# Designs tried in a protein design chat: VHH binders against Ferredoxin-fold anticodon-binding domain-containing protein 1 (FDXACB1). Part 1

Scores and structures below are computed, not measured.

Target 1, 94 residues: Ferredoxin-fold anticodon-binding domain-containing protein 1 (FDXACB1), of Homo sapiens (Human) (q9brp7r531to624)
Amino acid sequence: LYPPCYVHDVSFWIDQKKGFDELEFHTVARAVSQDTIISIQFLSRFQHPKTQQVSLCYRLTYQTCDKALTQQQVASMQSQFRKEIQQHLYVIPR
Structure headers, positions and changes below count from the first letter of each chain, unless a header shows other numbers; antibody chains are not in Kabat numbers.
F, E and O stand for the ipSAE by ESMFold2-Fast, ESMFold2 and OpenDDE, each averaged over both directions (binder to target, target to binder). V2 = 0.75 x the mean of E and O + 0.25 x the DockQ between their complexes.
[cut] marks letters that were taken out.
Atom coordinates printed by the task and the answers are left out, and those that the model quotes come from them; centres of patches stay.

## First folded at step 1 (VHH)

Design z06
Fold by ESMFold2-Fast, scan of step 6:
Structure z06 (fold): chain B 94 residues (1-94), chain A 120 residues (1-120)
Amino acid sequence: as target 1 above (94 residues)
Amino acid sequence: QVQLVESGGGLVQPGGSLRLSCAASGFTFSDYYMNWVRQPPGKGLEWVSGISGSGSYTTYADSVEGRFTIIRDNDKKMVYLQMTSLKTEDTAVYYCAREWGYDLSEFDYEGQGTQVTVSS
């Protein structure tokens, strides 16, 4: 009936010297997921009180009507996405 | 019960090296970010370094980058801090600390600490 929907959260430390490019984050997400990510939702920004490090948390929703999208395919895309954002956005995935 | 036990501290000369160890027990070690934090005499806690659960990602404070290396051995449930080119400013009690998963407001657990003194 309805295509399956998969929700994954991603959390990472940002490089406060280089900053965080949210547009590039969305671009990488779309590319890695073959446009199966239908929603990217900002959840929270944490600044560690002792370390002053900043982490961001986003929720990603995967869904497509064209073909069956499996849990394993989504897990693989999510894993690749974590690697790509490290390279392109200077972040450290958690 | 969660336990973190640090060791390896001591007295070293400037330019020297030390390797700190942290033995973890009571939790699924590979699921957690692990950190080294330090407290210099008369100062507050200062974060030093962190390592992801898998060991694939590491991060360092500007003051130690290029001199310190954080490593973990998930089979042995150990995290290490390899310190080189030590400076007098590195004098502190060093603590191993576990982060909460998504909740980064504070370290979940801190160990008892190990003293590092760098002096001529």
Scores: ipSAE 0.000, ipTM 0.160, lowest interface PAE 12.6, mean pLDDT 80

## First folded at step 10 (VHH; from q03 with D31S G53R)

Design H5
Fold by ESMFold2, look of step 12:
Structure H5 (fold): chain B 94 residues (1-94), chain A 120 residues (1-120)
Amino acid sequence: as target 1 above (94 residues)
Amino acid sequence: QVQLVESGGGLVQAGGSLRLSCAASGFTFSSYAMAWFRRAPGKEREFVAAISRSGGYTFYTDSVKGRFTISRDHAKNTVSLQMNSLRPEDTAVYYCAADFYGSGEYLDYWGQGTRVTVSA
């Protein structure tokens, strides 16, 4: 890999009343990862047929030559990111 | 004028060693991460190794870990690739590249390449 590349998906239920602030989502991702996330790709929107709840799925790519990234470090960043979006964006991570 | 000039390629037997060198000029060498890529016959270019701007962090593709060592010399503006325990699968044209952003997604400058052939 050039440099080490780690891909993680994140899925979450959105608050239908508040909506989803995609700009803030990107801002939180870059801040938590100290700018090591280089790509944030929208993958899908799913509406549960019974509950009508809506979930979104994004793919995050972590990669940099300027820091030594390990799988464990990226897993920690991903975990913190999930916590931060729950608090700041009013979403329920899956 | 930006130049990256590779040298040190050649023919070597399996299990042998080669040291590739890349001389950089025309840009602020210390501001760039440096990388080696290779292209085997009939394949696309693939990543081999990279080194951070300071030299403090190195990165390798899995197939070369433990066998190849990337290094840089800021005084001579060179990046090197020490290639040990060579295998026929390492046969390729090796390219030096410079990466200002350090992301690996976009390489700013490329050399013309040096050929490495590893005979069985």
Scores: ipSAE 0.000, ipTM 0.175, lowest interface PAE 11.6, mean pLDDT 84
Fold by OpenDDE, look of step 10:
Structure H5 (fold): chain B 94 residues (1-94), chain A 120 residues (1-120)
Amino acid sequence: as target 1 above (94 residues)
Amino acid sequence: QVQLVESGGGLVQAGGSLRLSCAASGFTFSSYAMAWFRRAPGKEREFVAAISRSGGYTFYTDSVKGRFTISRDHAKNTVSLQMNSLRPEDTAVYYCAADFYGSGEYLDYWGQGTRVTVSA
């Protein structure tokens, strides 16, 4: 009776001038997911060889034990998360 | 010893207002995002609102947007929830929570809750 687990990756370009606050990134994730994100794993850092822009990739794991969580709900939260981090953290989703 | 103590709950009529407060102690308040949750009778606990460590970011569940406002006072180590235009469906025990990600995992602290009852 293990609750379902949903995994989504997110990649985005950061603004190197403004910096990237990873803890704030977690805050936004937890808030938007209404605390259904149970883990965020850093996957990779990429720097574009021509533009020198930097992108980060994270893996988000959604899971809850006390209520039903559907793939559609997670997809919706993931979409909203992309919007929130773009507005608040000045990142550009890839 | 970590403590989160909610206050401000009570009975109000629909359309009324309440201001909940949560006093935090026993941990570095400024390092934690704060949130409010609620549990209505016979229902599971649900997210209501969150505020970032700095206070520069807030997020609300759809049902309370435009009605509830979360804020925090770093000097007093408190987080508040201003609830306006209350509805009967807002009736619940409201819980204050501190949320922090560290050492590869999330750490949550919870208060005991304060009861909010909204009559029709």
Scores: ipSAE 0.837, ipTM 0.918, lowest interface PAE 0.5, mean pLDDT 94

## First folded at step 13 (VHH)

Design K1
Fold by OpenDDE, look of step 13:
Structure K1 (fold): chain B 94 residues (1-94), chain A 122 residues (1-122)
Amino acid sequence: as target 1 above (94 residues)
Amino acid sequence: QVQLVESGGGLVQAGGSLRLSCAASGFTFSSYAMAWFRRAPGKEREFVAAISRSGGYTFYTDSVKGRFTISRDHAKNTVSLQMNSLRPEDTAVYYCAADFYGSGSYREYDYWGQGTRVTVSA
């Protein structure tokens, strides 16, 4: 038996001039999740055919064995994560 | 061998300040994000603060925002936690931890210190 697992995807536009630091992205995710994220998976890269803007999509998996983790808690962390990456990494969540 | 050694803990009155320090050795310090955790009596370990590899990003648990500041010194391989406006509920053993981001799978921080005790009296 495994503890509950929650999966959330995050998509955002990046600034191609500034670049995207994936390592920093992971750092923010780990910090916000407080050790509840067990996986961060890159899903896709999309470039808008007209505007040439680039967006990335990642899948975050939340799970913990040492304490209860609810869907509401994960949703809250996911929301906070979107805010943090927007402020720190200058991405625009979709 | 890998070592994280915390220091700076002690007894302090409510409203007081302490500065915790963690000295890291035995691994490539600059490759790891660093964090502070704490365990209060009768409670589980909880996250307190984290700082990215470069130090460009910091994150805090809500209860310490505005009071605690995490920083790191790459030259000295240290991470610090400045704790101001301390409260009795901040009483705990504080642990330093290091986290390396690998393949995108995460479980626990890679390395932990032995902890330093902080006691805040009313």
Scores: ipSAE 0.052, ipTM 0.522, lowest interface PAE 2.2, mean pLDDT 89
Fold by ESMFold2, look of step 14:
Structure K1 (fold): chain B 94 residues (1-94), chain A 122 residues (1-122)
Amino acid sequence: as target 1 above (94 residues)
Amino acid sequence: QVQLVESGGGLVQAGGSLRLSCAASGFTFSSYAMAWFRRAPGKEREFVAAISRSGGYTFYTDSVKGRFTISRDHAKNTVSLQMNSLRPEDTAVYYCAADFYGSGSYREYDYWGQGTRVTVSA
């Protein structure tokens, strides 16, 4: 009856020269998760005091009304999502 | 009035090709990511492919990788799905969808077409 809900965080260093395109980040998340992500929440921005590198952290919430998600399916989607943002957005996952 | 109108569906033998088109109107096409979904008889709607606003990122569900190609044309306000090496399991109604992540619910895409039927016979 109640669809399962899964929460995973992702954090990464950005390429400040290329910039970070948040709308593309959302596109990748929706595509990889096949429309099961219901929330993407910005959590934090950190700038390393020595290197000046910037990292961002987002919280992804997975849920669907159409079918039950398993923990293994969500873990696979999260893993693929991390690979896709590295390739497309030139970020370095933490 | 927002409209997404799919075309190009039909009957094709396995191994054949079809090109679906989705004409968009009533919104700023270049600001939206676009996707194709499909629904086979008696089954839930499933994701097929997506293309980013710029066209620089594409993503495909595993079952169609290497066979389907999504593209968009900002001059014509269209998104297309080239479907090659079609299989009977590709039989479905195909839907075009538009998504602007600053304005809508993440539970569903912002706009949907009415669908175009694709039938692949053995």
Scores: ipSAE 0.260, ipTM 0.636, lowest interface PAE 3.8, mean pLDDT 85

## First folded at step 14 (VHH; from K4 with A35N)

Design L2
Fold by ESMFold2, fold request of step 21:
Structure L2 (fold): chain B 94 residues (1-94), chain A 120 residues (1-120)
Amino acid sequence: as target 1 above (94 residues)
Amino acid sequence: QVQLVESGGGLVQAGGSLRLSCAASGFTFSSYAMNWFRRAPGKEREFVAAISRSGGYTFYTDSVKGRFTISRDHAKNTVSLQMNSLRPEDTAVYYCAADFYGRGSYLDYWGQGTRVTVSA
């Protein structure tokens, strides 16, 4: 049986004045997922036509050789990751 | 060449403390996040702690929160793990790691590890 792979996207509004630190984003992702996020792919940048707010979207791939990685665990990691980036990177998850 | 060298392991009684150190060379230390992992005999490698490149963000696995503290010293190119209130379950080889991001994929560099044994 091969290790399961879970793919989830995350989108968030950034604070353009503070800027978005992509390297810190990767650090938080790897830490909160306890290194089960094995890749992060930038998908898109969207600027809202009325508010001019900018959002970014990334695709996260979770995988581990441990049989304990379940959909529920990944959902919990994703939820915690969204909280951590809001607090540390000054973004608003969508 | 990237090199990570762990030290400070040893035998300690439960409830005791150890401080692990990791000397880094062959890369710009201040530009990368650093991690500690551990592997108990017969088990897979487990995340312990991470520290951001600035030192402003730290994260710990639940089982070590409040007992372990990760820190870094940019002047000496070292990352440290202060381990307090040690338990027999903390027995493992501890590895220092550097997270390198390469276009959507991670490449981790690892040291040889330092052994920590916590006796009951």
Scores: ipSAE 0.361, ipTM 0.687, lowest interface PAE 2.6, mean pLDDT 86
Fold by OpenDDE, look of step 14:
Structure L2 (fold): chain B 94 residues (1-94), chain A 120 residues (1-120)
Amino acid sequence: as target 1 above (94 residues)
Amino acid sequence: QVQLVESGGGLVQAGGSLRLSCAASGFTFSSYAMNWFRRAPGKEREFVAAISRSGGYTFYTDSVKGRFTISRDHAKNTVSLQMNSLRPEDTAVYYCAADFYGRGSYLDYWGQGTRVTVSA
């Protein structure tokens, strides 16, 4: 009886000079998903041993009770989310 | 005691404009992203627009892009929605909401809404 739940992980390289604003990351996620993302969990931080570049990984959970949410819709939102964070947060999706 | 109070709704003809306002209190306004949602008769609530805590990021649902503008005033603790080129399909009760995140999940607070009716 529970509405469907979709989980997607996202990994991206950050610009250490510009910094990473996690609150803005949440804002973009909630906006692009039209508030269907109900949870964002930090999973891991990775620093490349050669380049010293830093990447972050988050787990996004999509779910809604008041409207239908399909896997295709979530996939579309995930794709747009990757575009938005590149433009606004200057990250590079992995 | 989070409180959100919407205002500015009314009856307008197609092609007209309205400016909605939401007065926020009971929380640190500048720390949270704000949203507008709407619920049309017989339909589910839908996302309309969002603005980041700083105001540096805005996002709109496709159907309102180019017509609606979301903004916020930190001094007044208000978020606004300028609605231009209104269409009958924009008829709905519009709600203001703040994004709170805690205990691993989001919690949304809503106002009572303001009714927007667009006649053909």
Scores: ipSAE 0.866, ipTM 0.932, lowest interface PAE 0.5, mean pLDDT 94
Fold by OpenDDE, fold request of step 21:
Structure L2 (fold): chain B 94 residues (1-94), chain A 120 residues (1-120)
Amino acid sequence: as target 1 above (94 residues)
Amino acid sequence: QVQLVESGGGLVQAGGSLRLSCAASGFTFSSYAMNWFRRAPGKEREFVAAISRSGGYTFYTDSVKGRFTISRDHAKNTVSLQMNSLRPEDTAVYYCAADFYGRGSYLDYWGQGTRVTVSA
């Protein structure tokens, strides 16, 4: 039996003055998901042509084999993740 | 070779305190976030706490918030878990783990664990 896999994308604006620590981003993701995020893939970087603000997009894959993982649980973790990165990394989720 | 060695477990009464330690070697300690997990008898592994590579970020599972504190010492390559106000439900084997990301996936390494028993 192959455990279910859930995929969620996250996009956010970064503060170019403060910079973006991708390793810290991974840390928050793994922590908030309680290590159920098994993959984080960088998808794209976008710079707004008018405002010059920069946004990043990542794909998060949730999966675990040692306990049940539902879409609702993942959605909850995703929501908390957005809050955590906003607070800790000073990004603005899109 | 990655090696993690947990210590500090033991028997403690409810309401008591215990400090676990994890000695890390075989990798650049300061480059990786560290975690604590636990496995109670007959139950699956449960996430307990995480600390970022710099120590600037910590995260706890709800059941231990306000009671447990995770910390790390870069000079000693150690991660600690201060456990206060212990409860019988905290009884478990506790493991420290380092997360390595490569080739599009995470690889988890952890030690043999240290047993914590909390009596009523």
Scores: ipSAE 0.873, ipTM 0.937, lowest interface PAE 0.5, mean pLDDT 94
Fold by OpenDDE, fold request of step 21:
Structure L2 (fold): chain B 94 residues (1-94), chain A 120 residues (1-120)
Amino acid sequence: as target 1 above (94 residues)
Amino acid sequence: QVQLVESGGGLVQAGGSLRLSCAASGFTFSSYAMNWFRRAPGKEREFVAAISRSGGYTFYTDSVKGRFTISRDHAKNTVSLQMNSLRPEDTAVYYCAADFYGRGSYLDYWGQGTRVTVSA
């Protein structure tokens, strides 16, 4: 039997001048989730046709074998993750 | 071959301090974030702290915030955990861990751990 798996997508605008460090993105995700994010999948890149701003979308999968994870816990982690990436990576969540 | 070797554990009284160290080899140390985990007797593994590859980002579990400090030395390929104001509940085996991401999943490596015992 596999433990519960929770999937959350995150989309954010990046600063094209500063760039986007995907490895740092992974670091923040793993840290904030306290190692419960087991997969990060790039989903899509979108460029606004008028503003030319670029947004990225990732799928985060939460799962752990050694303790129970609830939807509420994952939601809390997701919320904190959104905050952390704004502060550290200077992205703007969509 | 990836190798992580923890050291610095021991017996300390409550309120005391310890500095754990982890020596890393077998991979490009500066390319990976490093973590500290711990496992207390009868409990599951617990995340303690993380530091980004550059060292510019750190994160701590709530119970150690303000007391523990994670750092890394790229020249020596080491990651450290300064533990101050230790409490009996900090008693655990502490593990250094590096996460490698590839093919859509993480592969984690860690050492044998170092035992920290905090007496009341």
Scores: ipSAE 0.866, ipTM 0.934, lowest interface PAE 0.5, mean pLDDT 94
Fold by ESMFold2, fold request of step 21:
Order: C-alpha cells, then structure tokens, then sequence
Structure L2 (fold): chain B 94 residues (1-94), chain A 120 residues (1-120)
C-alpha cells in the first residue's frame, strides 16, 4: 500500500523590482501544506514577449504517510498556497 | 550535531497560558525556517505554527489562530510559542522542528518535545 500522491502545478508572475525569494517560497509551501509537500520542482520560466513580465512555474508533490490526504484537502492547501504566495512573495498567480 | 531543545511545558488550567521555548544549536539558526508541531496521546503529529528565517512570515493551523504566537530571537537562537486561552484539546507533546531542503526535498530535524497538559 502506497500513500496517495497528488501533483499540482503553480505558475505566477513575479515582481521584478522586489525579486523572487525562492527560500521563502519553500517556507510558505511547507507551512501551508503542513509539511505534506514533499518536493517542489522548477518547471519553466516564461518572459512575455510584449510586456517583458516574467512568470515561473513549479510542480508541487503532496504526500504523507502520517495522515490520510484527500484530493479535496490538497485542493484546499493548493488554493491557500496560491493566496499566501501572492500576499507574502508579491507574485500574481496565473 | 543539530540540537533542538524544547522547554516550558507543564500543567495548566483551561484558559491559562504557557510559553514554550526551543533552543537551537549546531546550525546557522538565522538561515532556516522553524516550526512547532504537536502530538496528542494516541494521535498523529499535527502542524501548529511556522516562522520564516527572517521572522517576517508566520503561519498557524486553524485551531490555534488568534491564541498562539510563534516568534524567534536571532540573538538567543531560540524559537518561542506563546500559547494563550489554552483548551484541553491543546494537550500534547510539543516539538520544535527545523526545515532543511534541497531541490524541493526536505529533511526534518526534531527536538525531544515538551509536554503540555491542559486540565479542565
């Protein structure tokens, strides 16, 4: 028996003046997911050709043996995570 | 090498307060986010609170929001958890933890825990 594994991507525009603090991104991810995010994988960087805005995309993997995770719980954590990074990392989720 | 030592636990009546402390050594304290977790008798570990490396970001599980405050003191290399308006449901062993990571993979380091008992 393997604990369920849930994968969600997140992408967002960064504030180029404030910069993007990847260490804080990890902190927010672990806090909001209550340590159920077990990996974060950088997927891509995109610079919009017209506006020059930069977006980043990461893949988050949720899993834990300690608790039963459901898709609904993970969806709620993902939604909260998107809100928290917007507020604390000054990014605009896509 | 890495040491996290919790203290400040004890017996308290419902509605009371306790302040937990976690002394950190064996690593560069200011470089890492810190957490509190708890484990009630017969239950799984539960996240309580997190604080970022700078102290500028905090996050709490819903059941403790507005009652618990996490803080850190870089001069003393300590993380604290101020627990107010305690309820019997807060009875648990409380653990301090440090998050270490690379490439999205995490290593967790835990203290020995400090016991908190909240009597009705």
Amino acid sequence: as target 1 above (94 residues)
Amino acid sequence: QVQLVESGGGLVQAGGSLRLSCAASGFTFSSYAMNWFRRAPGKEREFVAAISRSGGYTFYTDSVKGRFTISRDHAKNTVSLQMNSLRPEDTAVYYCAADFYGRGSYLDYWGQGTRVTVSA
Scores: ipSAE 0.439, ipTM 0.741, lowest interface PAE 2.2, mean pLDDT 87
Fold by ESMFold2, look of step 14:
Structure L2 (fold): chain B 94 residues (1-94), chain A 120 residues (1-120)
Amino acid sequence: as target 1 above (94 residues)
Amino acid sequence: QVQLVESGGGLVQAGGSLRLSCAASGFTFSSYAMNWFRRAPGKEREFVAAISRSGGYTFYTDSVKGRFTISRDHAKNTVSLQMNSLRPEDTAVYYCAADFYGRGSYLDYWGQGTRVTVSA
């Protein structure tokens, strides 16, 4: 009888020259999900030993009290979110 | 205390324009993303637009893209929503919101809302 909760992880390579703005990452997540992402948890940082590229991994939790989210709606939001962070934060999703 | 005060609502004919404004106080305005939401009669509250703390990123729900523009003015501590080509479906109470993040979760602060009525 409780609203569904959906968890998706996102990982991406950052542009170390431009840097990664975590506050903007939160803003994009909330905007694209129309505030249904209720938490974001940093999971890990990885630096590739050969290329020196850095990737970050975050866990996103989607939920709302006022409307039923479906798996397809969340998948669409996650897909759009990956596109938006690539464009706005200069990251390359993994 | 965080305060958000919306203004600029009213009655307008379809095809017309309105500009909503939201005065913010009680927090460091430039440090937070700002949003507009709306609630139509008998409907759930829905997202309209967001603007990042610097103003460099904006995002709109599909139904308002190309018609609405969100902006912010750090000198005046205001966020605005320019609404053009209004349709009867845009009739709603519009709310300004500040999106606070802390301890791994989000805390939303909301204004009291301003009513927009778009006549057919």
Scores: ipSAE 0.472, ipTM 0.749, lowest interface PAE 2.0, mean pLDDT 87
Fold by OpenDDE, look of step 16:
Structure L2 (fold): chain B 94 residues (1-94), chain A 120 residues (1-120)
Amino acid sequence: as target 1 above (94 residues)
Amino acid sequence: QVQLVESGGGLVQAGGSLRLSCAASGFTFSSYAMNWFRRAPGKEREFVAAISRSGGYTFYTDSVKGRFTISRDHAKNTVSLQMNSLRPEDTAVYYCAADFYGRGSYLDYWGQGTRVTVSA
């Protein structure tokens, strides 16, 4: 038996002047999810043809074996994650 | 070999304080975020706090916010958890863990834990 897993994608604009620290991104993700995020996959990089702004997209997989994890809990974590990365990484969620 | 060794646990009265320490070795300490977890008797493992590689970012579970402080010392390769205003519900074995990421997945390394008992 495998515990349920939940997958959510997150996209955000980065500040090219400040740069993007992917390791810090992982840290925030693991912390906010209370270590229920078991995988973070880079999906795509997009540069807006007109504005030249750059956005990144990642896939987050939530799963835990030792406690119940619901869609609502994951949704809440995802929402908080979006807030945390804005504050700490200075990104703008899409 | 990765090693994490927790210390500082003990018996304390409600309202008291403890400082837990975790000594890390066998990996580049400054490259990884560190965490504290706890497991109370008969309960599942619970996330307590996390600190980024640089120490510039910290995060706490709601039940310990304002009472617990996570910190790290890069010179000593240690991560600490200052626990103030302890409550009986904080009674648990506390574990230190490092977040390792490779090949698209995380590996958690844990210590043996240190027992914290808070009496009413």
Scores: ipSAE 0.859, ipTM 0.928, lowest interface PAE 0.5, mean pLDDT 93
Fold by ESMFold2, fold request of step 21:
Structure L2 (fold): chain B 94 residues (1-94), chain A 120 residues (1-120)
Amino acid sequence: as target 1 above (94 residues)
Amino acid sequence: QVQLVESGGGLVQAGGSLRLSCAASGFTFSSYAMNWFRRAPGKEREFVAAISRSGGYTFYTDSVKGRFTISRDHAKNTVSLQMNSLRPEDTAVYYCAADFYGRGSYLDYWGQGTRVTVSA
């Protein structure tokens, strides 16, 4: 009855000196997924007690009725998204 | 009232260039990421390029990377798409779109489109 949804989480350490631009994170997600990410949900913030490094976790939901999405296509988009945020948002994936 | 108006489409030969422009009004232009999409005859709309609010991040679909350049001008409230080395498969209606973020839903504004035809 409904197009399938695919859910993937991403976690990463942020560069505290450069800061984290959440609006740019949304832009990268929507661009790399070619407009198939319909939801980006913040899940958690963790600060490591010894290093003081901060990590963030987000949940991404992929869905579209205009294209046939497969798990393999979504996995490829997710993999590329992880690379793009590392390169452009200065984060280190966990 | 939000308006996005594309211009600059036309007929060009393969290998040629076109520059598309999108004039934006009715919203805080500097707060939105801007996108170009295209729809070829008989095909679904596809993503072409995106530019972040600041202009510091751009992203292109693989088929246009290295040939197309997206840019924005905050003083004129415009986003542009420079299209070089055009190919017949670039033939489509090109649409400008604006994305607003920060919630569980996205609000997209779309233009009416401008037609690009690339002849062999």
Scores: ipSAE 0.357, ipTM 0.682, lowest interface PAE 2.9, mean pLDDT 85

